VH-VL binders against q9h9l3. Designs and how they scored, part 260

Target 1, 176 residues: q9h9l3
Amino acid sequence: PRKMVAIDCEMVGTGPKGHVSSLARCSIVNYNGDVLYDEYILPPCHIVDYRTRWSGIRKQHMVNATPFKIARGQILKILTGKIVVGHAIHNDFKALQYFHPKSLTRDTSHIPPLNRKADCPENATMSLKHLTKKLLNRDIQVGKSGHSSVEDAQATMELYKLVEVEWEEHLARNPP

## First folded at step 13 (VH-VL)

Design D55 (framework fv_amlenetug)
Fold by ESMFold2-Fast, scan of step 13:
Structure D55 (fold): chain C 176 residues (1-176), chain A 120 residues (1-120), chain B 108 residues (1-108)
Amino acid sequence: as target 1 above (176 residues)
Amino acid sequence: EVQLLESGGGLVQTGGSLRLSCAASGFTFSTYSMTWVRQAPGKGLEWVSGISYSGEYTDYADSVKGRFTISRDNSQNTLYLQMNSLRAEDTAVYYCAKVRYYGSGSFDYWGQGTLVTVSS
Amino acid sequence: EIVLTQSPGTLSLSPGERATLSCRASQSVSDNYLAWYQQKPGQAPRLLIYGASTRATGIPDRFSGSGSGTDFTLTISRLEPEDFAVYYCQQRYSSPLTFGQGTKVEIK
């Protein structure tokens, strides 16, 4: 089988009124939850809004952050040719300015069997926090410090593993 | 070759101020993050402060926050540490160091250090 | 803050012996942010290992690093006289950046 990784990105606000979402942290874990990549990333544009409540990013994290162009190259080398798992993953790929093949992409916010196991409507978009609590009995994204992208990537991989066999069989019969 | 040369250390009374300088040569100073690390006599290493290559972003250890200010002059290839409200516990050899590469936080070149002694 | 605890505090060995130094973090650290330094009396520290296992430029291959999560190890396969020094681990995974308290490798 193809190698599988899970990704989670944190974005900060750049551009007018901080409305543009720019990559500021990326975490990638392997199938077992071991960290393969975890770097703060310096956007090419000035940061207007750190969005700290959600991103966990503060000014001090930018001191030695990896510039976007360099980080993007490092991240893409890890993702290329692998099955990439994420939650609402199109936002991560947009922030990376990257196209990943749909056949190798798994989005835990759009897997009907996963929602069914959580007693949620199959076609609803449920948050990572909600699914993790219902199915793994674990609280993530807790407190005032913002989200941990490592924690989110690890939770995302564990959620996918709950439906992996069923969903891979579904995709083999119903290719995207 | 890469060289970092600290200066500005000396004797100062509790509550006083000192400004340390670090003259850099042998590399493109403006493209690297820089740091200050100190070592009290007979003790281990303690990180003090860091600054991004542009000077826009800074970070400090809690023990010095609000009292010390790190800055840099990329046109002069010089790193500074302004030390205010000095305490006896700030007595240490102060090293400037070059950050190896982005994201690493590891320090590949160090100066010889400059001694700061704070007494009352 | 992440506390790094090094053990043993002092390691007394003879040239030619193997030295194994431990560094334990109070919480999980990405190995990409763990480094090891050597410091000889009266000298500035010298970078040995970064990213938990990558030797810095000019570092002899008798030095090796390993570990992940909370447990990291520096190994010197065959001590040379010049290797008797204090060794520090360091993390930059979480602010503030912290060093371990050091392990002194001394001649027996």
Scores: ipSAE 0.629, ipTM 0.824, lowest interface PAE 1.2, mean pLDDT 91

Design D56 (framework fv_amlenetug)
Fold by ESMFold2-Fast, scan of step 13:
Structure D56 (fold): chain C 176 residues (1-176), chain A 120 residues (1-120), chain B 108 residues (1-108)
Amino acid sequence: as target 1 above (176 residues)
Amino acid sequence: EVQLLESGGGLVQTGGSLRLSCAASGFTFSTYVMTWVRQAPGKGLEWVSGISYSGEYTDYADSVKGRFTISRDNSQNTLYLQMNSLRAEDTAVYYCAKVRYYGSGSFDYWGQGTLVTVSS
Amino acid sequence: EIVLTQSPGTLSLSPGERATLSCRASQSVSDNYLAWYQQKPGQAPRLLIYGASTRATGIPDRFSGSGSGTDFTLTISRLEPEDFAVYYCQQRYSSPLTFGQGTKVEIK
């Protein structure tokens, strides 16, 4: 069958005033939640703002981080030709400077049946934390050290599996 | 042939200072992360410190933070460990080690080690 | 910090026997960041396995690694005399880098 993976990225601030989002960590898990990739990534530009509260990234994580160009190549080899699941995945693809075909992309922030199961408005963009709590009864992104991209990728895959059959059938009938 | 050669170990008094060096050859030193790992007599391995390929980023074990400083000179292919405020617990063989590849988390080449003995 | 617990502390076997060494992490570790080392008395450690299951250059095929999550295993299929040594697992998944306490493989 066609392989499916879930991705979650963490970004740091680079450029003027740290307002440019640059990739600094990427986690990819397979259908069963096993980690296929999890690397800290060194941006080509100087890091102005680690955004640690959200990213969980600190200066010491950059010691052994993989340079962006090399990491991008590794990540794209894993993603190419696969169904890629993410939450607000546009941000991850932008940070990777990558185009992934819409027909192979699944964004758990834009799946109406998933919101319906969570008793949320179908067209609202709900956070990964909220959907995971409502549907999987699990608290993620807790604590004071920032988010875990592995935890987020795993939660994202589990959320998609709840609606996979229904959503794949919908996409087969409505492929725009 | 990849080689790492440590030097600078010896006897030092509690509270004293010592600088270790590691001369690297046989690979492009400036493109690899380098580390120091120590081993107390009869004990296991303990990671001490790591430094990015450029020298811009460093990390330390909690036991040595504020006392040890790792640095490198890419023009001379040399790694350093400046050890200050030495304690009896710092007595160990200190190994210089090369990280295999970016993000790998494994050390593919090690020096022979240099013994540091801290006594009062 | 992630604590790596190795078991048994000492494994007493004869040449030709199979050795199975365990390494358990206090929390889940990505396979990519689990390595195994061999150390003989008076020598520096030698990398055996990285990425939980990939043999390092020059390492005989009697050495194999497996496992994922929190449970990892190093297997030596048929012990040779030179294999009697101390073995350490190591993780880099979370800072600080940590090693297990070691398993000594000794002659019975």
Scores: ipSAE 0.574, ipTM 0.808, lowest interface PAE 1.4, mean pLDDT 91

Design D57 (framework fv_amlenetug)
Fold by ESMFold2-Fast, scan of step 13:
Structure D57 (fold): chain C 176 residues (1-176), chain A 120 residues (1-120), chain B 108 residues (1-108)
Amino acid sequence: as target 1 above (176 residues)
Amino acid sequence: EVQLLESGGGLVQTGGSLRLSCAASGFTFSNYVMTWVRQAPGKGLEWVSGISYSGEYTDYADSVKGRFTISRDNSQNTLYLQMNSLRAEDTAVYYCAKVRYYGSGSFDYWGQGTLVTVSS
Amino acid sequence: EIVLTQSPGTLSLSPGERATLSCRASQSVSDNYLAWYQQKPGQAPRLLIYGASTRATGIPDRFSGSGSGTDFTLTISRLEPEDFAVYYCQQRYSSPLTFGQGTKVEIK
């Protein structure tokens, strides 16, 4: 019923031993996969572990990164009132220190029909990489230099579109 | 209102050093990413180096890595570029530029430039 | 690094004519991260357009930007004498930040 976007965030390690996940990049795409937002983000705390293998983030990316407080305001303006699609999206919302209504949230890691189409157990939490390969015949998150949050957000939107009609009907009959 | 004034350019021998300064006024200097962009005679623009608003993070073009150091003094509203091991290929007008807004990467204000000539 | 290729290298026109300048990227650049600059002889560059299509403060409405992905265009709808200059496109989507080689708009 409302406009839809997909989000993917990259986190770096802050705090003791780098165990705290802090937002360091956010990508948001529209229904067609066009980029609405893609910025590196400066955590308010010292970065202990860039987690580069997964995040793709290096020290030089922080030069022109948007401070967390400013980035959060920009991101929330895009998300508010929209259906937001993500994969394991609770991690993204936690990093944003944001609550998005359950009724407007779509998590591709918790959609049983999507797992069924991929010949996976309906109750399993499958990785974005696996579902994208099985259902879209596309390899994402390739190599050792980190993930592209734009690529991940685009894949997440395309995955949701495969089950959109049936899942929206399910949610209408079974409101969260 | 916004003004950027470069200084420190001049003639220097290959292998020599120069320190460029950029005095900023008319905006809250400590809130903005600053950059150096150069232009060789008759050529186009080449990004050289950038520095975060706090000075904690820096980045450099591959051609200058290990030889140039960007720094800033937010208490004096001044940006610096320390240039070491200068080569003839470093001959250019060096511009100080202000990044428009966080995460934008476009440069809304530029200084007039300072000429650096490196001779053999 | 992302390479920006501008065409034509030189555009010879008369005042009152329309100028169309092209900038092509070696890989996709979100329109949010493409800017255009004007540079007159002996002067520093001046920001014209950012985010592919948003005019910077003080820029006349005869300047417009468009494009997405790898193909971007700067248009000057009706050239004024003061518009004869060199124009550069720039991307910051990927480090290092890069500029195109420039398009010179000169009097015919």
Scores: ipSAE 0.562, ipTM 0.810, lowest interface PAE 1.6, mean pLDDT 90

Design D58 (framework fv_amlenetug)
Fold by ESMFold2-Fast, scan of step 13:
Structure D58 (fold): chain C 176 residues (1-176), chain A 120 residues (1-120), chain B 108 residues (1-108)
Amino acid sequence: as target 1 above (176 residues)
Amino acid sequence: EVQLLESGGGLVQTGGSLRLSCAASGFTFSNYIMTWVRQAPGKGLEWVSGISYSGEYTDYADSVKGRFTISRDNSQNTLYLQMNSLRAEDTAVYYCAKVRYYGSGSFDYWGQGTLVTVSS
Amino acid sequence: EIVLTQSPGTLSLSPGERATLSCRASQSVSDNYLAWYQQKPGQAPRLLIYGASTRATGIPDRFSGSGSGTDFTLTISRLEPEDFAVYYCQQRYSSPLTFGQGTKVEIK
């Protein structure tokens, strides 16, 4: 059934030298691209590196950010039991400290038919920006002020919809 | 029941200082962003300052930056606003408010307010 | 800073009439970050609507919010005597947090 959502998270650097990736924003959209969740999230640890060029997160966003534990509970209620689409989604799940069943997970960075449609090697890991430009003729992640996780989640859902029928049939014949 | 009680308001001369307090009860204070909003007599609402649940991050309206300091004591469930170098235009009722986490992040509970009057 | 402009400044209406209040943002605001408040004389503001269209707990059905981007509306479908108050829109999308200047709904 179309109980499917797409997710994109932004992470900031915490821990020694900012090497630990901690969740700092999460956006979730439904099948049609409508926003179901979009909140800045405050890590429990001190932020060492905002990674603003990629995350779009600045110190000013942290004042009104939802504490990690509360945000995690809200997000998991949305994801549980649904097909969750993401790009390199294992990074998002790791930041959420969450396990989502592989049978309900769709990672647009690891779908060979999608790469084939983009005229890229089937086993290559292509960026969301590249696939979106090639297949949807749309520029995302433009400029140096950071990514929009809403924009990224919406693009991810649209990319999956291009191969949904083919890929769901493949998964039915070859369960993960 | 959520309750927020402001105190510390009063009459102060220009250039003086005041510290406002807001005592919170009925919710887990340490889990919520807190904010101060003021309203000058007969005027609209103006956001003053906000503070993260841990107290590590603070933010201020430009009109009060460098003069006001927001802080909190999670062990006593109390929010503070230290006001220095007060000006006549700081005269207002000061409200503390609890920030909601989901949706707009709006202010779901407010105190009754405490009046600060700054005169020459 | 994002400036919120409310219109009209004052609405003079009778009980039973429909009230439509506008809030326009100087730049696009995600609807998730737009709220409406009601304030009566001598009282603290009361949250009515958050996320542009979601009623806060205990708020009667006659209140509804709509809009996206830069244009938001608060509608009171059938004014009751207790609805005569000042209404403020507010955004949390960008620091500093800002409120509109208010719309006063008064008895005609």
Scores: ipSAE 0.061, ipTM 0.650, lowest interface PAE 5.9, mean pLDDT 89

Design D59 (framework fv_amlenetug)
Fold by ESMFold2-Fast, scan of step 13:
Structure D59 (fold): chain C 176 residues (1-176), chain A 120 residues (1-120), chain B 108 residues (1-108)
Amino acid sequence: as target 1 above (176 residues)
Amino acid sequence: EVQLLESGGGLVQTGGSLRLSCAASGFTFSNYPMTWVRQAPGKGLEWVSGISYSGEYTDYADSVKGRFTISRDNSQNTLYLQMNSLRAEDTAVYYCAKVRYYGSGSFDYWGQGTLVTVSS
Amino acid sequence: EIVLTQSPGTLSLSPGERATLSCRASQSVSDNYLAWYQQKPGQAPRLLIYGASTRATGIPDRFSGSGSGTDFTLTISRLEPEDFAVYYCQQRYSSPLTFGQGTKVEIK
């Protein structure tokens, strides 16, 4: 048996015209939804676009933010060897510049039973907000001040728990 | 051992200027944000200003914005607070503090404080 | 700005007694961004608790923190003579960074 955590990251725009997504906040919760990590992170490159409507990141969050290299080390220490749950999690791993084994990765945006339970096409990529409303009757990412990565990580873990038994059995029969 | 040593406080007239310094040792100064916190005689703690590890980002309490400038010299492990247009209400003990990463970014080490007295 | 209100303003107790100090935030604060400090007369503040409930290095286990959202508590299970001091809560969830006004724990 392996420990399980859920992760959600917020990214800001760096590079030419802010087109590069750089890590600016990361939240990690345990199986019960307790926060294991929640820090603002300062990218090594100049921030061009805070993407505040989605990220919730503003310039003032950068003053006391953890430098990317240090934050990455802290985060990877938590993730290594665990089953990591996320929504469209490839974006989070890309921002972390990290490879996590597929056998230990669970992406709630690509679990057909979860979509089926939400009365959505099995192969569609549904938003975390939509699945959470449909299956948990809970509104997340409300308002225009940006998303809470803690809220998103907690919702992601709860969504996975709805299909955990079925999906783990599927993966045991069909290893990635 | 982490140590923060402040200097530069003293008596100044209203409208005057002072530059506070904080010499840091015992940790990699360039890896951590730093802050200034003040305390008026008989009063509580008031955050004044903060600066990112690189010096690129700074923030200020509204009461000092436009008058105070926080800066740092990572090669000398020194934090500064340039105080201009001083007012009587700026009278306080000024503390230099190190920001902690992982677990709220609280202030894990503080200097001894330096007293700034502003009078007419 | 997030206002932190501490209560009581002064707590008069004897050594050996339990102290319970409250900190209320005007809006929700993530647990990760609440800390408690101790300050003795003529001294700089000392970090006691960070992340609402984690003791800083070297802090005795008689000190504990709890709470989430808007309501936070610092508890000292058995007061020692050296614990008589002023205690401040602090949030770093939003700018500007703010402290509570302090609770003085004094000898009865």
Scores: ipSAE 0.602, ipTM 0.828, lowest interface PAE 1.2, mean pLDDT 90

Design D6 (framework fv_amlenetug)
Fold by ESMFold2-Fast, scan of step 13:
Structure D6 (fold): chain C 176 residues (1-176), chain A 120 residues (1-120), chain B 108 residues (1-108)
Amino acid sequence: as target 1 above (176 residues)
Amino acid sequence: EVQLLESGGGLVQTGGSLRLSCAASGFTFSNYAMTWVRQAPGKGLEWVSGISYSGEYTDYADSVKGRFTISRDNSQNTLYLQMNSLRAEDTAVYYCAKVRYYGSGSFDYWGQGTLVTVSS
Amino acid sequence: EIVLTQSPGTLSLSPGERATLSCRASQSVSDNYLAWYQQKPGQAPRLLIYGASTRATGIPDRFSGSGSGTDFTLTISRLEPEDFAVYYCQQRYSMPLTFGQGTKVEIK
């Protein structure tokens, strides 16, 4: 049986003027969209910019948040050995300070057939919000209070499922 | 085995101050967020305050904001709650509890509580 | 603030019967953030269920949790004498974290 999960992370700004992106929330869903992990995460460095409009993270979420080291261990146990789907997923892996094998990674921001179905240039990088609206006729990331990483992970899995058969065949023919 | 022991409760007059302590043992205290939850006689549970594992982040219920201060000493494995400007409505058993990571926001271990009685 | 409403307020049953306790949230809560506690008179609360459906260590299998979104249920399949207590649901999906008002399970 194929083991596949989708991930979406929220980052806050740390370091000088908040320019460094640090993990502050991670959501992981299974193939059917059921939540396997959804926790707020406390960065090891001082948070300079919560980026609340996009992240949905506020100071109050940090109080009971899981320390980065512990959260990272929990997340990696879920991801290891599985096909991991994400959107612009390199940002999530960077925030996790984690290397996931390219052969087991699926990035919905870099799947030409998916863009083609959305009537977009095959090599363009389209937002998750745009692809979800165009292909699933659903509005995500609505409002000004930040994104739901659960909602984003679920949408990402559903988008991948639209091209799964075609893309897995392509990858078998053209290994990364 | 995990143990949490509250102390510092007692009778105090309206407008007075009191400091509660919670001594922790049986786990790596410095790795876990901690919380205070209170229960008025015959009533339900009410969250009071929480603190991150490092002590950098704190939060409070609106009913106690500006009056209570949560803090911790990781070298002594001790959690504190400084209570100022006490009101009759603050009368309750105060519990110290450990945050469980994974299933975020649940409290897997609780102390036996310490009674705070505020009278005029 | 998310308000958790428990029902019924009091549940009068006999040992051996099934208890079904409800917890309704005023807005959607991720099931990862819903917990249930048991409290006996004069004692501290005890964690029963976290993540809506996962039993805490040492909790007998007669206790089970279910639900998602706004509707959550705690079920005790066959009441034992030691199960007569007050039960609280709790969320930390949104701050401030909140508890339900409690359901008292008492002997008929």
Scores: ipSAE 0.679, ipTM 0.851, lowest interface PAE 1.1, mean pLDDT 91

Design D60 (framework fv_amlenetug)
Fold by ESMFold2-Fast, scan of step 13:
Structure D60 (fold): chain C 176 residues (1-176), chain A 120 residues (1-120), chain B 108 residues (1-108)
Amino acid sequence: as target 1 above (176 residues)
Amino acid sequence: EVQLLESGGGLVQTGGSLRLSCAASGFTFSNYAMTWVRQAPGKGLEWVSGISYSGEYTDYADSVKGRFTISRDNSQNTLYLQMNSLRAEDTAVYYCAKIRYYGSGSFDYWGQGTLVTVSS
Amino acid sequence: EIVLTQSPGTLSLSPGERATLSCRASQSVSDNYLAWYQQKPGQAPRLLIYGASTRATGIPDRFSGSGSGTDFTLTISRLEPEDFAVYYCQQRYSSPLTFGQGTKVEIK
């Protein structure tokens, strides 16, 4: 059996008009919710828009931030060979410029049993905040100082654990 | 073997200037953020300034903002601290240190320090 | 600024005894951004623990760190003669970076 981790990333805007989403923070937690990785990451391109209201990232975080190339190497060593859980995780993998096998990827924004438990349409993409409130009775992403990627990764793991047995059996019968 | 060696400390008059240097070896200097930490005689540690691996981002303690400038020369593997408008309270041993990138902000290697004495 | 308060200021113990050092933050700090350093007279500080609980390379297993939020602890399970030193906690969760005032572990 393979170990399981959950990931959540924060992105800032780079490129023309800040349209490109570049990795600027990554948090990874284990099955029990303990933090394995939580670092600010310095993009190789000039930051145009910190997107602070959502990312929680400010210029001060960039001084000691890990360069993207080094952070990517550290993160990939943690993710490789493991089942990786995330919410809308394709955005995180895109920011990491990384391909993770679909057979080892679990996206809590695309698990029909989770939506069903939350009384939402099975094919809708529900926010992490909404699913966490409905299914775990917890409020996350409160306030205007930005999101905690640690809190988001922990919530994502707990959501997956609610449907883990059912969903793993589904995937065994219907490989991606 | 990672080594950091500070130089440039000495006795200076209040209002004067000094430039400290830190020569780095044993690691890829251009990949790491660097910092300056000082310690007044008989006192604890005080963070002074930090700089990103490229030199694009810098930060300073409020007590030195506008007077000190941190910089680096990646081609020479050297970190600098330009100190202007020096005050008696700037008297301290100044250490350069390398940032560890797992557990951000921790300083995994330190130089032996260079003493700066500011007197009237 | 986050203020780190260490206690006690001085800890007088004998070799073989357990040392427990406290570091309290004025506001919550992510444990990934808390470190502990050891400083002996006339020497530069040495990194002991980073990420609140991870030992740095070459640090003996008698040193351990724990805690989260505002309360952090450094424990030395069985003091050796070389462990009598000043210990500092440090945070980089928020600018400016700050150190505690230090705890001196001295021989009784």
Scores: ipSAE 0.640, ipTM 0.837, lowest interface PAE 1.1, mean pLDDT 91

Design D61 (framework fv_amlenetug)
Fold by ESMFold2-Fast, scan of step 13:
Parts: C-alpha cells; sequence; structure tokens
Structure D61 (fold): chain C 176 residues (1-176), chain A 120 residues (1-120), chain B 108 residues (1-108)
C-alpha cells in the first residue's frame, strides 16, 4: 500500500502582460490533513501580476520565498512514489514542470462518483468550493484576500476520502 | 562548513551612519534569502530586515524603515546593512542569519554578531 | 503584527527535571511557520525546532515541539546542564517576522 498526500498550488502571472502562470506557493498535506509542506516560492521570472484576489500572494511573501528550482526539488521528493490527490491537479503539475504517473494521480475535479454525491452532472468539472460546501458543509475560499492553499489541500483530501473505497476499486478494475 | 562573519560595528553618534557587512562561506550564498536580527543589551531578539536570494525583494521592520537599507553582493558572498539616522534605541548586537528553505522562514545558521553602540 | 507571548518569563529548575515552555500567538499561526531557538550567554541563537515539531539537525531527542493554532510548546524532557539558556519562539506566518520575548531557563 502506497502513501497518499494532497496538494494545492497558487500561481502568479509572469511574462508578457502577466499571462504566464508561475508557481508562487505550494501546500501538501498527509491523509489526516497535517501539513507536510507549505512554502512561498519565488518564480525565476519577474512577477507582473500577483493575482492576489485568488492567490493570496503579495510582494512581502517573496522576500523569504524559496527559489523555484529548490522548491521543486523539495516538493518532488515528497510526491514521488505516492498517490497524489488534487483538484484540477493538471494545473499544479504544469506549474511544477513535473510529470506524475496517472496511476498514482487522483483528481477530485474528474471523479464521477464524487459529482454524483454532490447532485451534480457526473462529467461536469465542479469547483473545489462548490463540492466542499455541498459535501462537507464547509465554506472555503471566503473573501477577497486570496485562497489558502493549505485549506484547499485539506478540503481536497477530505473530498477524496468520501469516495476513496469505491474509486480505488474502480481504478483496480480499470487501470489508467 | 557554513560560516557567517559580521563586521562594521562600533561606536557612533546619534544621527550618524554605519555600514555592516556579513561575509558568507560554506554554502551557495546566491541561492539563499538572508536576514538581519538585532538584540539590545539584556533584551530579546528583534527582526530588522530581510532580502531575497537575488536581492530583488527586501522588507524592513517598521522601526528601521526609511533609515536602513539591506543589500547584497552575490559575486562577493556578502550581505550589507546600511544604517542611517541612527538613534540610541538602535544600540544592539546585529546578527546576520541564513534562511532555511524547509520549515517556512526559520534561520539555520547565524553569525557571531557585531556590536553597534549609538551614543545617547 | 502577530505578537508572540512566552510564558513563564523565567523557569528555575534542576538538572533531570522536565521543562515546559509556552508560546502563545495573538492570532492563529500555521504550525509550518513556527520555530524555536536556544541562546546561551555570549553566543548567537541556535535553531532547535522548525515547523512547530521538527527537530533541527544535531538537536538531542530530549527537545520536542508541539502545538498548533495559537498555542505552541517546547518541552525539554530531562534538563542537562548545557540546556540552561534563553529560549525564543519565532513566527513568519505573517509579515513582519516576530520573536517572542524569551523564556530564561536557569539552574535552581
Amino acid sequence: as target 1 above (176 residues)
Amino acid sequence: EVQLLESGGGLVQTGGSLRLSCAASGFTFSNYAMTWVRQAPGKGLEWVSGISYSGEYTDYADSVKGRFTISRDNSQNTLYLQMNSLRAEDTAVYYCAKLRYYGSGSFDYWGQGTLVTVSS
Amino acid sequence: EIVLTQSPGTLSLSPGERATLSCRASQSVSDNYLAWYQQKPGQAPRLLIYGASTRATGIPDRFSGSGSGTDFTLTISRLEPEDFAVYYCQQRYSSPLTFGQGTKVEIK
């Protein structure tokens, strides 16, 4: 049996007009929701748009932020060989410039039984905020000061645990 | 072996200026954020200023903002603190410290400190 | 500004006793952003614990950290003579970075 963790990343805008999404914070929690990693990350390129309303990132967070290359190494050591849970996790892996095996990846935005429990269309991509409110009766991402990646990672793990048994059985019968 | 060595401290009059230096060795200086922390005689630790690994981002305690400037020279492995408009309450031992990149802003190595005495 | 309040201000104990040091934050701090330092007379601070509960390299097993939210604790299970020092907690969860005022552990 493989260890399981949940991840959530925050991105800022770099490049022309801030259109490139670059990693600026990463949070990883274990099965019980305990924090294994939570660091601000300094992109190698100049930050044009902090996207603070969504990311929660401000200039003061960059002073002590971990350089991208070092943070990436730390994060990958935690993720390698583990089942990694995330919501729209493709975006997090892209920001990390990392490939995680699909057999060890669990994306709560693409688990039909989870949508079914939330009374949503099985093949729709529902937001983390909506699924968390509907299934856990918890409000996350509240206010205009940005999201907490720790809060999002914890909610993502709890959502996965609601369908873990049936989804793992499905994956055993239908390997990716 | 990681070493940080502060220098530049001494006696200065109120309103005067001093420049502190911190010489780093034993690690890739250009990869790490650095900080200055001070300690007044018989008192606790007070954070003064921080600087990112590239020097692009800096931050200051409100008590020194506008008077102190942190900078670094990655080619010489040296951290600086330019102190202007010094006040009696700036009297302290000044430590430079290296940020640890796992454990969210903890400082794993510290220099021995350099004493700055501002005449009252 | 997050204020860290340490208690007691001074702990007078004998070698072999357990020391329990408290650090209370004025608002909730993620445990990943809480550290503890030891400072002996005439020396620079030394990192003991980071991430609220992880011992730094080379730190003896008798030191342990715990806590979350606003309440954090540093425990020294059996004081050795070299453990008599001042201990500081530190947070970087919110700017500015702050330290507690310190707890002095002194020999009785």
Scores: ipSAE 0.583, ipTM 0.820, lowest interface PAE 1.5, mean pLDDT 91

